# Designs tried in a protein design chat: miniprotein binders against a7ua95r516to809. Part 14

Target 1, 294 residues: a7ua95r516to809
Amino acid sequence: ASLSLLSISDLVPDLQFIFFWMSNAIEILYFIQQKSPAYMQTIELMDDKAGSKESLLSATISANEEAMTILEEVIMYTFQQCVYYITKTLYVVLPGLLDCNPFGTEPSSEQCRRAAGVCVCAVCVMPEAVRRVVSVFQTTSDLLQQYQVHSEIQSQMFAYLFFFTNVSLFNQLIDKGPARGWFQRSRVLQIQASVKILLDWAKGAGHNHLAQKFFAKFCSTVTILASPPQQLSQMSWKALCAEHPSLKPVQLHRILTQYQLMAELGPLPIWQPSSEDEAYIYRTVDLLESFENH

## First folded at step 8 (miniprotein)

Design yc43
Fold by OpenDDE base, fold request of step 9:
Structure yc43 (fold): chain B 294 residues (1-294), chain A 85 residues (1-85)
Amino acid sequence: as target 1 above (294 residues)
Amino acid sequence: DTSEELRKRILKLLIEALRLMAEALRLAREGNPEEAEELLKRAAELMTEAADIARELGDPYLIEFAELLLEAVEKLIERLERRLS
């Protein structure tokens, strides 16, 4: 199937299998971690019959370590598999978030219409492009909850997914934004509204801190671009760096340069990079975010 | 066999069963679900043996460990069978 046709719903059976395996491995690992210390103490209290106790203790330690290693590998593997499939679906739907108009009367998605009742849930009233993104996250959340995956793993999963989303959206905006008109004020405001809906969902889902942390770069970019020229032109390079610490100098410089072009502003001396940052603004390799930095 | 040797045997059986489970996951993900099921069934056999020995010894940790693994593998087999059906 072409990647373009792959929905999160199509992957649910496979994801369920993986999550099921992961949850079982976590449960077993947790059992060993919680119960093995007491068992070892029990062995230590056994009568020492010609060194048999020491041998048993050693064997138990070794077995527990090996078991935990195997289980950790299974957990890591299953985690990676989940991330792989989920990020594939995100990759497909995320571009739509930049192109959507959340202020338009986009026809209500047909999918919620198939259930006989007009679902007025917050997801059903979302623009289709936003809803598709949220659906990936919601499905992930539902699966994690269904299989009672440990909270730490859930947090790691969402951290990575938000990271991936931020990198994807940021890179697309920086790379394609000028050509696609995403730097135009009206389009930026649409993007800002769409992202707000996503962030509001994340907040409602209990992931506010993670969302704020991992979307910081994209949000900063959108915030700058959404700023009125009158306001932004009064902000110095240093002030912008301070307000948007998630942006590298090269990124901020690119954003401001494109903003100038879009707003038909002449060169603004106030946006001139500091002498310290001047060398960094030419590091085009640092312009786009890497998926490896997580 | 001494009780200690039996405990060591139980541990060996459980570790081997875990290895089989891990390999079964790989096989299942690589598109060999039938082979994966065979490994899981073998794992279940080892876990059953381990559980039986553990019960005979009256070792609560090893009983719980073996039974937990057995429950997990049985659930995995059931899930895999549903996919093959």
Scores: ipSAE 0.783, ipTM 0.944, lowest interface PAE 0.6, mean pLDDT 91
Fold by ESMFold2, fold request of step 9:
Structure yc43 (fold): chain B 294 residues (1-294), chain A 85 residues (1-85)
Amino acid sequence: as target 1 above (294 residues)
Amino acid sequence: DTSEELRKRILKLLIEALRLMAEALRLAREGNPEEAEELLKRAAELMTEAADIARELGDPYLIEFAELLLEAVEKLIERLERRLS
């Protein structure tokens, strides 16, 4: 059994256990946050006999602070544990997005299309590599909802998962793209179609804002690479920077260099970096993203 | 003990129970699920004691706090026992 074939479903029992602890901690934390202020007001209204009211207030405040600290640590620990398992799964399935053909081949896609006739089975149309990534996101969403995890925590979870996805895809494209032929026009269009399917999932799941924010670098890269030469050659360096603010100068320069090579374009004066950006286009330390930065 | 000393005692019991719950999680994740269950059962004992004192006082907030914690820890014990079997 190969890890490249392992689905998120094999991790569900461990994730269920971890989410169960997280959800209980969140529920208790929410109780304290919602009910303790009113309780302390009740203590303040008690008759102040022998000054014991102030001692109880102090003890209640101290207990609340310690309880919230303990619960926040449990939530953070369980969050990190969930992220660990989920990103191990994403790491295995994400590279397939760069190699897949979302338009399909006759042997597998024809079997699904032949059975459906009219497109009423979206799962049969979705490329397998994209389906594997969507399955990780959907399973995570289902678990978070099943365990009634607070919406702020759900948003933070998906913010991190989209960040991880963006870094993984961007770094792999930049680092391995030339050797793997991923900058070829036909491949870029296939990648763009696959990314659109992911973005459609995120929109339908209510995460459109998070996806727009945290996928921005990879999406900008693919958008530039997919642009027709007659359109892209009319856009200055300044205009491209303004349209794609998520890209650092060294990254934009690398993307345009790969575009020129694959489109067989000569140097374009309009793509000359601004004088202030020119200092940064060769900073190779800034080329790839860190999984710990965001 | 005074009514206010009993309220402070309830809070101390509940905080200790929370510490036990947090440690039980770490033990379960470190491959010590039997030890984790022992700590959760001890936490349940503390929460039961806290709930009993809170009911005697008639303090609705402390009753709800203790009962919420007890319900949570009983669910955690049940989940951990199913995973062990």
Scores: ipSAE 0.749, ipTM 0.945, lowest interface PAE 0.6, mean pLDDT 85
Fold by ESMFold2, fold request of step 9:
Structure yc43 (fold): chain B 294 residues (1-294), chain A 85 residues (1-85)
Amino acid sequence: as target 1 above (294 residues)
Amino acid sequence: DTSEELRKRILKLLIEALRLMAEALRLAREGNPEEAEELLKRAAELMTEAADIARELGDPYLIEFAELLLEAVEKLIERLERRLS
């Protein structure tokens, strides 16, 4: 099997098929929701020759309920199918964000602008690992627009994709970070820069609110790890919990432990958990996040 | 058949066609695209009958409903046939 089978470009024909079904189901559902109430009023105005308008009204209500149920199931099924394929692609490409060096790529330059003939050199400055993740999001956005998927469904799709991205990056950082050297300061700064590129894409695409909401745990983690020791050592456990409410006590404790190791700091009394939190910092079952909503 | 009985028949045809469309989607995604196409063709027949009856009655809502469904199913058939080529 080729790794190209997990590329988003290889999945486009299947995604186009699924989005086409979804878009048609949404259009039909919208028609029923918008037009059926007025139709039922016209039934009330019909001639009551055989007393059949009550039977027609009942049949119309029953048909509408069944049609809407069928269409909602189609929309749900197609949404789940899209998310399944897209997140399988994300799962393959996301780890590269933790290993790449965004500072090693050339910033936009005069040579790049001249060679391109058009000022689109922003694509040239992204590390390949970041480009692969952005490509998944951009292709998804392009398909949703192409098939005119309702904006609320588009928002729900990106909410889940950002949630999935956050969980994947956080879990890999926590689980593999010590062995991979990802807690070293130079690496944390590289990760921070790579995540900023992704957040900038989300802002430019009109999804800034969703990205801010659903990246909170990973962004909090990177923010803490990137903080200078002089600044971080002035913040108590309680203050850190208040600043980073997305982090569970066991997660904050693990992050601070890795920070102390890499900054060569001894234990700090100011980072001692509150008495309320002391029972929770050893709950390893709470350390990693679930990919599924509860 | 009364006008009201014909309207009920149109609704029954459209709901059955929608059931066939939903089943065809699952068949196509589960590796049975030839069976999916056959169900969509049957759905198109039901939607065509519904549209013909609705036009005869002159019921604008049922005409629009049937024509919207028929257009959707015909486009779905065309896409399935391209993938099966």
Scores: ipSAE 0.756, ipTM 0.942, lowest interface PAE 0.7, mean pLDDT 85
Fold by ESMFold2, fold request of step 9:
Structure yc43 (fold): chain B 294 residues (1-294), chain A 85 residues (1-85)
Amino acid sequence: as target 1 above (294 residues)
Amino acid sequence: DTSEELRKRILKLLIEALRLMAEALRLAREGNPEEAEELLKRAAELMTEAADIARELGDPYLIEFAELLLEAVEKLIERLERRLS
């Protein structure tokens, strides 16, 4: 039973258990943070009959520090457990995003024809592959709200999930793109449309700034690949680096190389790397992203 | 045996109970839910003792601390037992 085969719905009972522990630890931590300062003031006001007020104050400080350490470890452990299981489901569903057609096929379009209007059908079609990714994000959001997880922890979780999504999509595109035909312009436009649906979900969920930050590398890649040749051929290497600072030189070089092959363009002098960057375009160790960086 | 000694005892009981809670989480996640439940029941005993001493002292902070922990542990035991059934 591989965790890579689990859907998010199969994991909900385990996630509910983990979030329940997390929420209890958060409540206790909040109590200590909010109430302990006033308590220590009351210790200072106590009658010091036995001369042990300083010993009690010291013990109270020490106990609070140990309690908060234990509780923070529980919160961190439960956070890491949630992220582990959620990213395993993302690993399974994310590759489908690169293969799907958000513009629909004739059978998919047929299901929308009896809806409110053609504009709604053309804009509102969500491929099953995109829906599966959105379902992971939405289920996570619903669980975080159900268990009243602090908004800062919710933001940290979505920051990591968006980071993971960005790295996974970028690495798959770079690794498998040539063999899968994903650099063909029509395919890139389909990928761009699918990513826009995810970005729209993130915006509607109140995570727009996190999505803008953590999807930057994949979005830059798709933006470059989707650019018409007459526009892109007018942009120098330096201009592309300035507009896409999330891309390393080896990554930008690989993207432009694939663009040239698929657009049937020869080498362009304007895309010659700067002297500073030319040393880095051959560093294939830097081509794929690590899941540890964000 | 002074009021201050009893307050330090309450704090020691509550911290040990928290350690048992954290260990129980790891046991439950490692596939040892019966051992996890035993630790939670021991934590509840410590928290009950702490609450009783705190009530005798009339210390509102320590009463609330002990009762909050006891409520949390009892909910965790209940949740764990339902998963076991």
Scores: ipSAE 0.747, ipTM 0.941, lowest interface PAE 0.7, mean pLDDT 85
Fold by OpenDDE base, fold request of step 9:
Structure yc43 (fold): chain B 294 residues (1-294), chain A 85 residues (1-85)
Amino acid sequence: as target 1 above (294 residues)
Amino acid sequence: DTSEELRKRILKLLIEALRLMAEALRLAREGNPEEAEELLKRAAELMTEAADIARELGDPYLIEFAELLLEAVEKLIERLERRLS
């Protein structure tokens, strides 16, 4: 099947297999971590000949370390595999989020997989493009819960997925936004509403802090672009930098330049970068976010 | 002491079994589920031997460790079999 047709549902069997391996490895690792200290104490208390206890203790330490290393490798491998498959699905559905009109009455043609018949759950009432993105995250959440994956691993998974989503959306908006009209106020408001639905889902799923942290760049960009010209034109470069610390100087400069063009504003001296930032606004390599920075 | 040597042997068996499990995962992901199942069966044999020795010694930690691994391998084999059916 072409990558373009791959849904998260098609990956569920493979993801289930990977999550099953991950869950078993975590359980075994947890056993060693919890029980091995007490076992080492029992070895120390054994009434054995001089040197025999030390040999057994050393062998036990070495065996536990090796076992934990193997298990950590399995956990990391399975984690990476999950991320790989899930991000492929996100890559396909994320562009639709930017083109979504959440204010339109799009009939939800897809029934909720959790209910027979007409479902009125928050996911089913979402615009289709938003629902597709949320479905990826919801499926991930459901699988993590199904296999009782440790909360730390769940948090790491969502952190990465939100990071990936932010980078993808931000880069698409900055790179393609002007050409696609995404910088138009009406379109920006649609994007803002779509992202709000996603953030509301993340909040409901218990990932509010992670979502706020990792979507900061995209949200800042959308917030600036959604600002009325009368309001934004009164904000200095320094004030905008302070309000949007997630944006690099080159990124902020790009956003403001495109905003100025879209709003047909003349030169605004108040948006002039500081002397300190002036060197950085020309660093085009820093304009787009990297997927490798996580 | 014979008991210490037996405990060391149990640990060696369990570590080798874990290595086989890790290799089986890679093979299964690479599209060789049959070979993966063979490695898991071999791992189960090692874990069974380890569990038997541990029970004979009466070492609660090593018994629990070996049995936990054995249960995990059995579940993995069942999962692979279901995927192949």
Scores: ipSAE 0.784, ipTM 0.944, lowest interface PAE 0.6, mean pLDDT 91

Design yc43
Fold by OpenDDE base, fold request of step 9:
Structure yc43 (fold): chain B 294 residues (1-294), chain A 85 residues (1-85)
Amino acid sequence: as target 1 above (294 residues)
Amino acid sequence: DTSEELRKRILKLLIEALRLMAEALRLAREGNPEEAEELLKRAAELMTEAADIARELGDPYLIEFAELLLEAVEKLIERLERRLS
């Protein structure tokens, strides 16, 4: 109950504090990494007075290593805290993406705060459920830019957020999809359109490669389910495995079985798993994705 | 040489200040912002001492390092004070 009321906007002050701390730690770490080698060389060029130079060099090396270790711990801690809060917010808004009808003219209730009038930006024209998800990512991007966080850390953060999003959406679709009618063609096409909007945003934000990589399982699932029966019934198990390498055999088998039931198709010998994959299609433990393996 | 011992002292002060800064973050996140602020103030004192010694020595790296840390801790204190007000 209480988590449903938590918006990303409510977390912004706490996130700002964490990002501020992270940014300062990164700046200091970068300074040490860039300047310490030249300083050590300067010490090496000093006149050797009775081994005092070696002692200073050793002390400097040790101090730099310890400083970098402390700073790396701070960066990792702050990174984990950011991810924790952002993923909690994503967890609340992601289910709405699967129920979204992007072809409906529901006006976005929240006008873009930037324009005094009707904002026609890409985010403001999005369906509300998609906009809520994108708003979490956009807020994250804005905070990372505001605090000038290094591009590598930005990429790692988005990689994890996309991973989390994919796992969450995939697991919900596989587990609840049949019962909620999300495997119906009309609903699948809605989901496909909603995901496309999200991917288009990620592309526009400069995260196209990461989005393609980390959304692969969910996108593959949606692509299969969106395929016309006439087209999909002509694809062999081996061809589907090759086209959708992100899917485990058990996952592909589950998707095809549910598709067959939904489309009222008789048994299709062409979808029969290979002898090599037959042992794996019964591994139900591998059906849902884990959040821990990242 | 007294100069080398002073450089080692500066480094020790800066490392201790960084430890205090890291501990202050944990305390602030655990809901002890007042204790966190006290540690940051102590860190700032150590960094100030380090910066003063570095300036007296004329060591450009240690000056820049100490001043960078001091700027960071002062910004953190200001941010924490705003959150407590």
Scores: ipSAE 0.783, ipTM 0.944, lowest interface PAE 0.6, mean pLDDT 91

## First folded at step 10 (miniprotein)

Design yd7
Fold by OpenDDE base, look of step 10:
Structure yd7 (fold): chain B 294 residues (1-294), chain A 85 residues (1-85)
Amino acid sequence: as target 1 above (294 residues)
Amino acid sequence: DTSEELRKRILKLIIEALRLFAEALRLAREGNPEEAEELLKRAAELMTEAADIARELGDPYLIEFAELLLEAVEKLIERLERRLS
């Protein structure tokens, strides 16, 4: 089946099942963690009848440790399965975000049209390409809340999803951007506006810090490309490195080189890498981000 | 059986039920939901026995543990049955 047809809605039944399993495992694990210490103390206070107390305590410790181990494995497995399915859907919808024109009059989603005229909710006013990405994150959030998944697990889930999204968007922009015209100022401004909508959603969903952290590289790239030539041409290599610490020297060099070509700027000595960074700008292996580093 | 031996028995039942719980997940994900349901039903039987023994002993921790796991397993069975229907 073509990956192109896979929507997050198609995966909801499977995700619901996995989240349900995960939430039950977390609940039981939490019970053991919260109640087992007091129980062990209770055993310690029992009358010692010929070493029987020590044997029971040892058996209880061993059983609790084994139980927690089993539950942690279940939680880890279910978490990985959720991430796997959700990232597959993201992989399909993320390319549309780079081609999106958020300033166009795209009609509101069909779902909100049916009820009471033009829905002005934040989701309905989103461009379709942005809405599709947001829908994946919103569905994930709704499922996590529905099953009352622990806040730490929710944070880890969104951290990974934002990481994946940043890597995907960054790599596509760097690799395909020149050929697709995404480095043109008008297109960059569209991308910037689309990303802002996504970040605003993340802020509204309570994930502002995670979004700022994990989208930093993509946002820095877009910010540089969106900068007017007059402003950017006044910034030294060292200043740009300091302002955009999430970018590796090779990445910054590629962005500036492509910007120069697009803006028809001659060679700018001010953008010349420092002697310290000169060796690093040729490390093409570091140009694209890896998915394995998380 | 001494009260201590009964507590140890309950703990063994709980661990066995958790193993079945974990294996049922694997089977369900591998496309064997019916076999997964059977393992969960077995886990429910073990937890019912464990809860009964724990109630007879009057051990609040073991009662709550067995009942919590039983409830989780029963909810999962119900969910699997709904997917198979």
Scores: ipSAE 0.820, ipTM 0.957, lowest interface PAE 0.5, mean pLDDT 91
Fold by ESMFold2, look of step 14:
Structure yd7 (fold): chain B 294 residues (1-294), chain A 85 residues (1-85)
Amino acid sequence: as target 1 above (294 residues)
Amino acid sequence: DTSEELRKRILKLIIEALRLFAEALRLAREGNPEEAEELLKRAAELMTEAADIARELGDPYLIEFAELLLEAVEKLIERLERRLS
């Protein structure tokens, strides 16, 4: 089972195997948590010699603690394995989100034209690049529900997937955006529309809070870049920092620099960093985000 | 007491089987599914013994503990064998 160039559908059998291992560990862990206290009470009521009963109680406590430790480690390991495979798939499909056009795909336009007697927006489907990302999220959601994974673990899974998505999109935009033309206004508006489709999926799936929390950096970036020049040029550096607290000074400075270039607002900086922030706008070590922070 | 010693024996068998269960997972994920299956078969043997002793004692907690792990291990063996064929 090679990990390279895999779609999420190719990973489903392996993910089902890993989730099955996880769900069995959860069931046994839950059994111990629910039944062990009553069992120890039962031992205390046994008609045995003093000392022998205390030895069994001690052994039972020790064994249950070791069993729970082993099971918790299995659950953590299987969680990490699922995240590894799912994020490998996401890493491959996410860059396409930055290049797609959600407004004017030929298949969507042709389908609407072929139904000219009836306007059927239901036949105008999302771009393939967005569909590939949504498919990863939806397949993950379906598997978690299929194996009845505890809601806390499901929330942690999507928190990490949204975190990973945010880091991947932000880093690609900042690192490759100038060469790829992603800072052009028409492109930014396309990216904004594509991200809205993802946010709508997350809302409909019951993950709105997590998406709002973990997409904040990328969404702030796109919001700034999509702003009309008349509105953005009237905002001070401090106002922008207050409106977009998820962005570090070096990140905001880079975004505004690209905005000024693409809007052709001249070479003189419009947004002057505060004296407190000026030391930080050149910290290139802080420009890109780490995938390891979750 | 013989009953106490048997209960402690069941607990030791369960912990050994859990260690094999966890190691088998690591082996399966690291590309050693045949070795993972062998460890799960050993865990199933331990849990069969543990369940038999627990039934003789009439200890419902230890019976359920051993049976849950035995069932999990046997289902995992079945899945591994299907993937290996």
Scores: ipSAE 0.761, ipTM 0.952, lowest interface PAE 0.5, mean pLDDT 85

